# Ledger of designs, part 1: VHH binders against L-Ala-D/L-amino acid epimerase

All scores and structures are predictions.

Target 1, 347 residues: L-Ala-D/L-amino acid epimerase, of Pedosphaera parvula (b9xek4)
Amino acid sequence: MQIKFWPQDLKLAHTWTIASSVTSGSDVTSVGIVQLTDRDGTVGLGEAAPARRYNESTPGSLDFIAKVDATKLSFDNIEASMKYVESLASGQFAAKSAINVALLDGAARKAGKPIYDLLGLGFRNNHHVTSFSIGIDKADVIRKKVLAAEQYPVLKLKVGAADDKANLAALREAAPQKWVRVDANEGWKTKEHALEMIEWLAQDKFIQYIEQPMPADSNPKDIAWLKARSPLPLFGDESYHTAKDVDHCAECYHGVNVKLCKTGGISNAYEALQVARKAGLKTMIGCMIETSILISAAAHLAELCDYLDIDGNLLTTNDPYLGVTAEKGLLSFASAPEKLGLRVRAK
Structure headers, positions and changes below count from the first letter of each chain, unless a header shows other numbers; antibody chains aren't numbered by Kabat.
F, E and O are the ipSAE of ESMFold2-Fast, ESMFold2 and OpenDDE, as the mean of both directions, binder to target and target to binder. V2 is 0.75 times the mean of E and O plus 0.25 times the DockQ between their complexes.
[cut] stands for letters that were removed.
Atom coordinates printed by the task and the answers are left out, and those that the model quotes come from them; centres of patches stay.

## First folded at step 5 (VHH; framework vhh_8fcz_2)

Design n12 (from a12 with W103Y Y104W)
Fold by ESMFold2-Fast, scan of step 5:
Structure n12 (fold): chain B 347 residues (1-347), chain A 121 residues (1-121)
Amino acid sequence: as target 1 above (347 residues)
Amino acid sequence: QVQLVESGGGLVQPGGSLRLSCAASGFTFSRYAMNWVRQPPGKGLEWVSGISGSGDSTTYADSVEGRFTIIRDNDKKMVYLQMTSLKTEDTAVYYCAKGYSEYWDSGFQHEGQGTQVTVSS
């Protein structure tokens, strides 16, 4: 086996200026791309989109990947390959995700099937809906972003700031009856304040759930107190990294958000979703800012999810890959030119 | 156009203190997380610290926790890194970096020019 890896800059789209279309100026982020090739010429593709919240970066991820001994990796034995990779360092979940995704891409291609079939899940085209994220901003900017996102039937609104109520009001001016998922990103620091905000949000009949209302390191007793009183379902994001966190999350939340770069790839995400479902938790998959590689990788697990928030590639203007599509928010592999593995191809 | 200008670096003795400053312009400062990252001589970038757009939440790399404090002044459009108990291992060029949103996201949109910190006797 050989490993090739490189950084990939992604350009972000922005809202309209006066009487002009959306532009993406100088705003960029960087992800790591991994390509594995075996002696038979089979290629597997993966991606690392690290989060600073977890003390990870693209240079750090690439440095980790550079230390991996390709002779210890095989598309024919993913379990042994990943045990080796996991043994090299604690953390490095984004980099480990890149290697795991590439291994599964190659393995599924050698098996003559897409990853969702290798996993026994299948995939229903035009059945799964992704939310589309609206970040924290001034009310007039939020209105413009919501209007620009009219094709998407479900929005994800980020809150946790001083203007939370004004921001929801701005969204509702533009989209009175659109379904919304709310993400507080650990922004409400006390259980009393969190409950007050959730009770206010519950008066809006089109809100599906609240994600990570309080810091992940809050006292579990306080989060459980909030869960018991919440009129809306609570989902843990920062609180749920791997299947090992399931008992804590079953106590504190109604559901969990799994991310490939948080769990360390498709294999760990599959386990994390299955274990959560067994514990009676609702499940979702979220993302970072990512190319079609990671977005498609997450889509292969869609049949295990109650909700999806995999819109990271839709926020970019220069995604170099073709994979799953999300026209009107509906996920589909029907037009993907690659039929096997990840179902992803370079443009 | 986004601009980030760092200052406050210099030469300090081990155990000393420095305060780095970053002046931001060209965006709505209070709506974006700000970060400090550093590059030691001959090594890659290392993330050091982050602060939410409102200033209510902070996070730190294990190597600096308890020694460094990140602060922001949204009225002045400034972010600061207060460094104490400096070690030779803290020697690096320090950059401030604008996030993609109010909170932590993968990568950063923009980095400044950097300011050199050298910890040496």
Scores: ipSAE 0.000, ipTM 0.123, lowest interface PAE 18.1, mean pLDDT 86

Design n13 (from a12 with Y100W W103Y)
Fold by ESMFold2-Fast, scan of step 5:
Structure n13 (fold): chain B 347 residues (1-347), chain A 121 residues (1-121)
Amino acid sequence: as target 1 above (347 residues)
Amino acid sequence: QVQLVESGGGLVQPGGSLRLSCAASGFTFSRYAMNWVRQPPGKGLEWVSGISGSGDSTTYADSVEGRFTIIRDNDKKMVYLQMTSLKTEDTAVYYCAKGWSEYYDSGFQHEGQGTQVTVSS
């Protein structure tokens, strides 16, 4: 097997701010792309979209990928391949995700199937809806972003800053009855403040849930206290890295958000979603700012999800890949030119 | 307290037509997409069709596009599935399912008791 990898700059339509991070500079972010090629010419594509919140960066991900011995990877044995990759370092979830996605792409191509069929899930075109994210900003900027996002039936509003109430009011001026998912990104530091905010938000009849109201390292008893009193469902994001976190999240949340670059790829995400569902938790998949490689990888797991927030490529202007589409928020592989594997091709 | 009651199933010959009905209660009907899902004998659930809360948008599985029509009446809190050109592979228990939003969702909050459709001669 041979491995090729490189950085890919993505141009953002807007500078993004959430409670736990800021995207700044020249409206550019960077991801790592991985291409695996075996001896018979089968190719697999993967992508690493690291988050500073998890102590990861694109240069760090690429440095890790450079250490991977491709001769120890096989499309015919993903379990052994990933056991080797996992042994090289702790963490590195984004880089490990890139290797895992590429391995599953190649394995599914060899099997003559898309990944969703290799996993036994299937995929219903024009059934799944993704939200579209609106970051923390001044009220007038939020209003303009909401108007520009008119085609999307569900918005995800980032909160957790000083003027959360004005920001929701600005959204409602532009979209009075649009469904909204609220993500505090660990922004509400006490259970009392979080409850006050959630009770205020619950007066709005078009809010579906609150994601990560309090820091992930908060006392579990305080989060469970909030869950017991919340008029809206609570979803854990930063609290749910892998399937190992399921017992904690079952006590503290109504649902969980799985991300490929948080858990380490499709294989771990599949496990994380399955164990969460067995524990009675609602499930969703979210994303970072990503190309169609990772967005499509997440879409292959859509049948295990109650909600989808996989709009990362929609926030960029220069996605170099073709895969799943989200016309009016509605996910479809119908127009994807690649029929096998990840169902992704370069433009 | 969400309640969905399906009806209208039965035995029909290939090429025939049936209209399924779903009576909804316990929620603000016009604010949620409604879906039809089916389970063929010995198989898993298959999504068939969806309609937005307003009724302005509909979507269909490739296998039924052009043969089935989903309709809703928000005043009566009803959703319907009009099925034409029925095939043996359409044999299944059909369920009415409430979405989580006004649009077609990745999950369903509730499924009714179902109504059996058998396409056979």
Scores: ipSAE 0.000, ipTM 0.245, lowest interface PAE 14.3, mean pLDDT 88

Design n14 (from a12 with W103F Y104W)
Fold by ESMFold2-Fast, scan of step 5:
Structure n14 (fold): chain B 347 residues (1-347), chain A 121 residues (1-121)
Amino acid sequence: as target 1 above (347 residues)
Amino acid sequence: QVQLVESGGGLVQPGGSLRLSCAASGFTFSRYAMNWVRQPPGKGLEWVSGISGSGDSTTYADSVEGRFTIIRDNDKKMVYLQMTSLKTEDTAVYYCAKGYSEFWDSGFQHEGQGTQVTVSS
């Protein structure tokens, strides 16, 4: 097996800010691309989109990938390949995701199937709707972003700052009856403040749920207190990294947000979604700012999800790949590349 | 109490046809998408087809597009899967599955007991 990897800069359509970000705003981000090539010429593509919130970076992800011995990787044995990769270091979830996605892409190509069929899930074209994210900004900028996003039936509003109420009001001026998911990104620091905000938000009949109202490292009793009183469903994002977090999240949230770069790839995300569903939790799959490689990888798991927030490529202007599409927010592989592997190709 | 009861499976020759039925009770049927999923022996669940709560929107897995048709009768609280041009690869237990919403969101939350479809000569 040969491994090739390189950084890829992504240009954002708008400056991006969220409450938990260690950077207050950004117009460029960087991801790592991985390409695995078997002796038989089969190619698998993967991508690492690390988040500073999890103590990861693109240079760090690429440094980790550089240490991987490709002779220990095989499209014919994903379990042994990932056991080896996972043994090399703690963390490195984004880099591990890149290798896992590339391995599954190649394995599915060898099996003559798209990944969703290799996993036994299938995929319903034009059934799954992704939300489209509106970052923290001034009210007039939010209005302009919402108007520009008119085609998307569901918006995800980032909150957790001083002007949360004004920001929702600005969204509603531009889109009075559009469905909204609210993501506080750990921004409401006390259970009392979080409850006040959620009760205010619940007066808006078009809000579906609240994601990560409080810091993930908050006292679990305080999060459970909030869950018991919340008029809206609560989803854990930063609180749910892998299946290992399921018991904590079942006590604290109504649902969980799984991300490939939190779990370390499709294999672990599949487990994390199944375990959450078995525990009675609603599930969603989200993303970082990503190319169509990771967005398509996440879409292959859509049938295990109640909600989708895989719009990371839609927030960029220079995605170098083609894969799953989201016209009017509806996910479709109908115009994607051949029905093999990730169903992704370079532009 | 959500209840889904599948019927209509059986043994058919390759190229044959079958119609599967699912009787639903315990929820407001017309407000939820309905799905057909299948599990081949020794494999995981594979989603096959979905229909919106109103019946106005249908979608199919690539492997069955053009061969299978999903329909629903909201008055009778039934969903059907009309299968044509059956292949040996279609051999599986077929389950009716209730969606989480009318159609905009993904996934399913309840499965029935299943009905066996065997395609062989």
Scores: ipSAE 0.000, ipTM 0.128, lowest interface PAE 16.0, mean pLDDT 87

Design n15 (from a12 with W103L S106W)
Fold by ESMFold2-Fast, scan of step 5:
Structure n15 (fold): chain B 347 residues (1-347), chain A 121 residues (1-121)
Amino acid sequence: as target 1 above (347 residues)
Amino acid sequence: QVQLVESGGGLVQPGGSLRLSCAASGFTFSRYAMNWVRQPPGKGLEWVSGISGSGDSTTYADSVEGRFTIIRDNDKKMVYLQMTSLKTEDTAVYYCAKGYSELYDWGFQHEGQGTQVTVSS
């Protein structure tokens, strides 16, 4: 097997800011693309979208990928391939995800199936709804972003900084009755402040849940205290890295957000979703800023999810790939030109 | 166009029972999970119960488990909430809500006017 990899810059339609970067923002994000090619010409595509929150970067991901011996990878044995990749270093979840996604793309192509069928899940076109994310910004910018997102039936509002109440008010000026999911991205540092904010948010009858109100490294007793008192469901994001976190999250949250670059790929995400569901947790799958490669990879797991937040490619102006679409928030592979594997091809 | 029409609410004493009904139209009813959610005075929307499109899977909030039963009749396009052992804390406007998937979920599209349930002695 041969491996090719390269960086890909993605230009954002608007400067992107979340709670962890409230004093800064970015207008460009870089991801790593991986292409695996087998001796018979079968190709698999993958993508690494690393997060600084987990001490990962695109250069670091590419450096890790450069160390992978492609002769130890096989589309016919993903388990052994990933055991090898996982043995090379701790962490590197985004880079490991890129290799796992590429392996599953190739394996599914060899099987003559899309990945959702290889996994036994299927996929219903125009059934799954993704939220559309609105980052932290000044009130007038939030209003403009919300108006530009009019086609999307559900918005995800990033909070966890100063002026959270003003930010919701700005959204409501532009969209009085849109369903909203609120993501604090670890921004509310105490259980008392988090409860105050959640009680205030609960006065808005169109809010579905609150994601990651407090830091993931908060005392679990404090998070459980918040869960017991919260008038709105709480979802763990930064708290749910892999299936190993399930017991902690079952005590602290009503649901969990799984991300490919957090868990290390489709294989681990599938396990993380199944284990969470078995533990009685609601599930969602989310994303970073990503191309259609990772967004489509996440969409292949949609049948295991109660909610979807896979809008990362929609926030960019230069996605080089075609895959799953989200017209009016409705996910569909119906127009995807590729019928096998990830159902993704280059533009 | 999705239409959801709730009925069956009213004033009831603690320990009493009520059955809420929801008539659905404008979508393929059997392919979507259905939910009951409520809004108590001074609080946001609280998810109460969900039922899968087939009716084979049901889930309940801890506060109502063992007291409430969600059922559906796909032929009649109806979903019901049978409430027993009602408490003053159950006082709320109850809404029927269409899910986004066939599996039970908290995510839903709310279209009904709701039906008021008041539990008071």
Scores: ipSAE 0.000, ipTM 0.154, lowest interface PAE 16.7, mean pLDDT 87

Design s01 (from a12 with E102P)
Fold by ESMFold2-Fast, scan of step 5:
Structure s01 (fold): chain B 347 residues (1-347), chain A 121 residues (1-121)
Amino acid sequence: as target 1 above (347 residues)
Amino acid sequence: QVQLVESGGGLVQPGGSLRLSCAASGFTFSRYAMNWVRQPPGKGLEWVSGISGSGDSTTYADSVEGRFTIIRDNDKKMVYLQMTSLKTEDTAVYYCAKGYSPWYDSGFQHEGQGTQVTVSS
């Protein structure tokens, strides 16, 4: 097996800011790309989109990938390959995700199937809807962003800073009846403030749920108190890092947000979604700012999700890959030039 | 309380046609996408078709595209599935399913009781 890896800069259409400082005040971000090639010439493609929130970075991810012995990786044995990769260091979830995605891409190509079929899930074209994210900004900027996002039927409004009410009002001036998902990104510091905000938001008949109202490290009793009183469903994002967090999240939230770069790839995300569903939690899959590689990887798990927020590539102007499309928010592989594996090709 | 009531199923010969109906109540019908989902004998649920809340956009599974048409009447709170050129493989219990938003979501909040479609000679 050979491994190639390199950084890829992504240019954002707008400056990106959210409450948790995952990406803030920048027009460029960087991801790591991984390509695996076996002795038979089969190629697998993966991507690492690390988050500062989890103490990860693109240089750190690439340094980790550089230490991986590709001769210990096999498309014919994903489990043993990932056991080796996971043994090299704690954390490194974004880098581990890149290797896992590339391994599954190659394995599915060798099996003559797309990943969603390898997993037994299938995929319904033009059925799944992704939200389109509107970051924290001044009211006039929010209005302009919402108007520019007219084609997208569902918006995800980032809150958790000053003027949250004014920001929703600005969105509603531009889109009076558009469906909205609200993400506080750990921004509301007390249960009293969180409840006040959620009760106010519940007066708006077009809000679907609230994601991560309070910090993940808040007292679990306070989060459970909020859940018991919330008129809107609560989803944990930063609170649901891996499947091991399921019992905590079942007490504190109505649903969970799984991300490939939080869990360490498709294999772990599949487990995290299945475990959450078995525990009675609603599920969603979200993303970082990513190319079509990771966005398509997440789309392969869409059939296990109640909601999708996989718009990271839509926020960029220079995605170098072709994969799943999201015209008017509707996810489709129908026009993807690659038929097998991840269903992604370089432009 | 959300209620969905399917009807219109039955026995039909290969190549035949059926129209399924779903009567919805307990929610603001025009604000939600509606879907048809089916369960063939001994298999899991398969999504068949979806229609946006306004009725302006429709989607179909590859296996039924060109043969099935999904329609909605928001004034009557009805969604329909017009099935033509039926095949033995279309044999299933068909369910009407409410989406989470006016657009197609990857999950369903409510399913009706179902209506059986059997395609055989």
Scores: ipSAE 0.000, ipTM 0.199, lowest interface PAE 15.6, mean pLDDT 88

Design s04 (from a12 with G50Y E102Q)
Fold by ESMFold2-Fast, scan of step 5:
Structure s04 (fold): chain B 347 residues (1-347), chain A 121 residues (1-121)
Amino acid sequence: as target 1 above (347 residues)
Amino acid sequence: QVQLVESGGGLVQPGGSLRLSCAASGFTFSRYAMNWVRQPPGKGLEWVSYISGSGDSTTYADSVEGRFTIIRDNDKKMVYLQMTSLKTEDTAVYYCAKGYSQWYDSGFQHEGQGTQVTVSS
């Protein structure tokens, strides 16, 4: 096995800001790309999209990947490969995701299947709908972003800053009747304030749910208090890192948001989604700002999800890969030029 | 296994009326909100109407308010969309979508085969 890896800068159409980064926005983000090549020439692609929220960065992810001994990796034994990778350091979820995605891409290619078939899930083209994210910004910028996103039937509005009500008002000026999912990204610091905001949002008849209203490290009894009183479903994002968090989230939320760069890849995301479903939780899969590599990887798990928020590549202007498409929000692999594995290839 | 089967679509002249039906099975129907959504030719999915599990609360898209009425019969596990004063712009495939408890969820994942409504003279 050989490993090649490199940084990839992604240009954002607009400066991206969420509650955890309200004091810092960026018009460029960087991801790590991984390519694994087996002796027979089979190639697997993966991607690391680290989050500062988890004390990860692209340089740190690449430094971790540089320590991976590719001779310990095999497309024929993903479990043993990932056990080795996991043993090298705690954390490093984004870097571990890159290795896991690349391993599953190669394994599925060797099996003559797309990853969704290797997992036994299948994929229905033009059935799954992704939301399209609108970040925290000034009202005029939010209006412009919403107008530019008119093709998407569902929007995800980032809140959790000082003027959350103005953000929704700006969206509604441009899209009075569009379905919206609200993501506070841990921004509402007390259960009282969170309940006030959720009750206000519930007066808008086009809000589907609230994601991560309070900090993940809040008292669980306070989050459960909020769940019991919320007129809208609550989804945990920062609270649901892996399957190990299922009991906590079943107590505190109606659903969970799984992300590849939180779980450390497709294998752990599959487990996290299945475990959540068995616990009676609704499931969704979300993303960071990512190329079509990770977006397509997440799409391979779509059949296990009640909701999808995998629009990270749509927020960039320079995605170097072709994979799953989201025309009018409808996910499809039908036009993907690659038929096997991850169903992704370079432009 | 959630199943939703839409019916009642067809060709109708502008100003006409149609009643769409959706037969639901595989879940406790009265505990979930139901929605109608539509996809006009060449456009994305558009939400049309919502009804709570009890039937006590309904909401409509501005484009159809006053013209469409959503109704449910929990005993028969049916949801209906009564459409009046139909316009050519109402031409679309209409889908029935299961909500999350009392609120709309990504019912696109629970929508059935759809029923075609064509408003044309």
Scores: ipSAE 0.000, ipTM 0.150, lowest interface PAE 19.0, mean pLDDT 86

Design s06 (from a12 with A33Y E102A)
Fold by ESMFold2-Fast, scan of step 5:
Structure s06 (fold): chain B 347 residues (1-347), chain A 121 residues (1-121)
Amino acid sequence: as target 1 above (347 residues)
Amino acid sequence: QVQLVESGGGLVQPGGSLRLSCAASGFTFSRYYMNWVRQPPGKGLEWVSGISGSGDSTTYADSVEGRFTIIRDNDKKMVYLQMTSLKTEDTAVYYCAKGYSAWYDSGFQHEGQGTQVTVSS
């Protein structure tokens, strides 16, 4: 097998800010692209979208990928391939995700199937709805972003800063009855403050749930205290990396957010979603800012999810790939030009 | 328990109009996306239209866009499908369904017997 990899800069439609970077923002982000080619010419595509929150970066991901011996990889044996890749270092979840996605793309192409069929899941076009994210900003900017996102039936409002109540008020000025999911990104530092905010949010009849109200490293007893008192469902994001975190999350949250670049790819995300469901947790799949490669990869798991927040490519202006679409928030592969594998093709 | 009761179907001529109704109970209606799905004779279920809980956003299958309008009344816990310019290809049993995720919520799972629409002659 041969491996190629390179960085890809993504231009954002708007400056992007979340709770972990409330005093900063950016108009460009970078991902790593991986291409695997078998000796018979079968190609698989993958992508690494590392998060600084997990001490990962695009240069670091590409450095890890450079150490992978492609002769140890095979589209015919994903399990053995990933056992090798995982043995090379702890962490490196974004880079491991890129290799895993590329391997599954090639394997599914060789099987004559899309990944969702290879996994036995199927995919229902125009059935799954993704939220559209609104980042932290001044009230006037939030209002303008909400108006620009009119086509999307569900918005995801980023909070966790000093003016959280003002941010929702700005959204409601532009969209008084639109469905909202709130993501605090670990921003509410005490259980008392988190409960106050959640009780206030619960007065708004169009809030669906709260994601990661408190830091993932908070005392689990404090998070469980909040769960017991919360009038709205709580979802763990930063708290749920892999299936191994399921017992902690079952105690502390009503649901979990799985991300390919947290868990290390489709294979581990499939396990993480299944294990969470068996534990009685609601499931969702989210994303970083990503191309259609990773967004489509996540969409292949949609049938295992209660909610979807896979809008990362919609926040960019220069996605170089075609895959799953989200017209008016509805996910569809119907217009994807590629029928097999990941169902992604370069523009 | 969640219950969805469809009504308003019947026999209509091509080019005609019909309004379907769905009465919902057993859940907080205004919090859920509502969908219309249909099953033509001898075929599987196909999605027709959806409306957000607030009513701010509506979506339609390409085959019905411009001809069908989905509306909801949250106070009455009703969702409607106003159908115009009906074609023989619109003949199906129509079901209403709630949810955002197919796998947990009843996205493809209809709760009632549906309402038959026949476009003929």
Scores: ipSAE 0.000, ipTM 0.133, lowest interface PAE 19.1, mean pLDDT 86

Design s07 (from a12 with S30R S101D)
Fold by ESMFold2-Fast, scan of step 5:
Structure s07 (fold): chain B 347 residues (1-347), chain A 121 residues (1-121)
Amino acid sequence: as target 1 above (347 residues)
Amino acid sequence: QVQLVESGGGLVQPGGSLRLSCAASGFTFRRYAMNWVRQPPGKGLEWVSGISGSGDSTTYADSVEGRFTIIRDNDKKMVYLQMTSLKTEDTAVYYCAKGYDEWYDSGFQHEGQGTQVTVSS
């Protein structure tokens, strides 16, 4: 097996800001791309979109990938390959995700199947709806972004900063009856403040749920207190890294958000979603700012999800790949030129 | 309740060394980046150094790079700033600051009470 990897700069349509960073966003972000090539010519593609929240960066992810011995990887044995990769360092979830996605792409190509069929899930075109994210910004900018996003039936509003109420008001001025999911990204520091905000939000008839209202490391009793009193469903994001967090999240949230670069790839995400569902939790899959490689990888798990928030490639202007599409928010592989594996190819 | 208590400041001569300490309580210490920030007399706050929650990543302001080292002990819930080759321009009140998350460049939300460092002959 041969491995090739490189950084890929992604140009953002707008500056991207969320509560967990509480600084001005950037017009450019960088991801790592991985290509695995087997002796028979089979190729697998993967991507690392590291999150600063988890002490990861694109240079750090690429440095980790550079240490991977490709002779220890096989499309015919994903479990042994990932056991090796996971043994090399703690963390490195984005880089591990890139290797895992590439391995599953190649394995599914060899099996003559798309990944969703390799996993036994299937995929229904034009059934799954992704939300479209509106980051933290000034009210007039939010109005313009909401109007530009008119085609999307569901918006995800980032909150957790000083002007949360004004930001929802700006969204509602532009889209009075559009469904909204609210993501506080750990921004509401106390259970009392979180409850006050959620009760205010619940007066809006078109809000589906609140994601990560308080810091993930808040006292579990305080999160459970909030869950017991919340008029809206609560979803854990930063609180749910892997299947190991399921018991905590079952007590504190109504649902969980799984992300490939948070859990370490498709294999771990599949387990995390299955374990959450068995525990009675609603499930969703989200993303970072990503190319169609990771967005398509997440879409392969859509049949295990109650909600989807996989719009990271839609926030960029220069995605170099073709895969799953999201016209009017509806996910489809119908027009994907690649029929096997990840169902992704370079433009 | 988040509590941060700095200590270790004092009067030191140019070229000298000091180690500042910060004792943290009231939060899951290992899950948050820690920062040192300082306020020189008559000036605003300057960020000095940051360390990730795990301690695996550190970063420094250009003015202190190579002279200061940030260290944390997650078992003892302590963060330290080892300062060497001190200059008169390093004179400031130094504050320990809790980050918003495990990432040091996300900013900080809680500051301690501070410890005074004076570099003078």
Scores: ipSAE 0.000, ipTM 0.108, lowest interface PAE 19.3, mean pLDDT 87

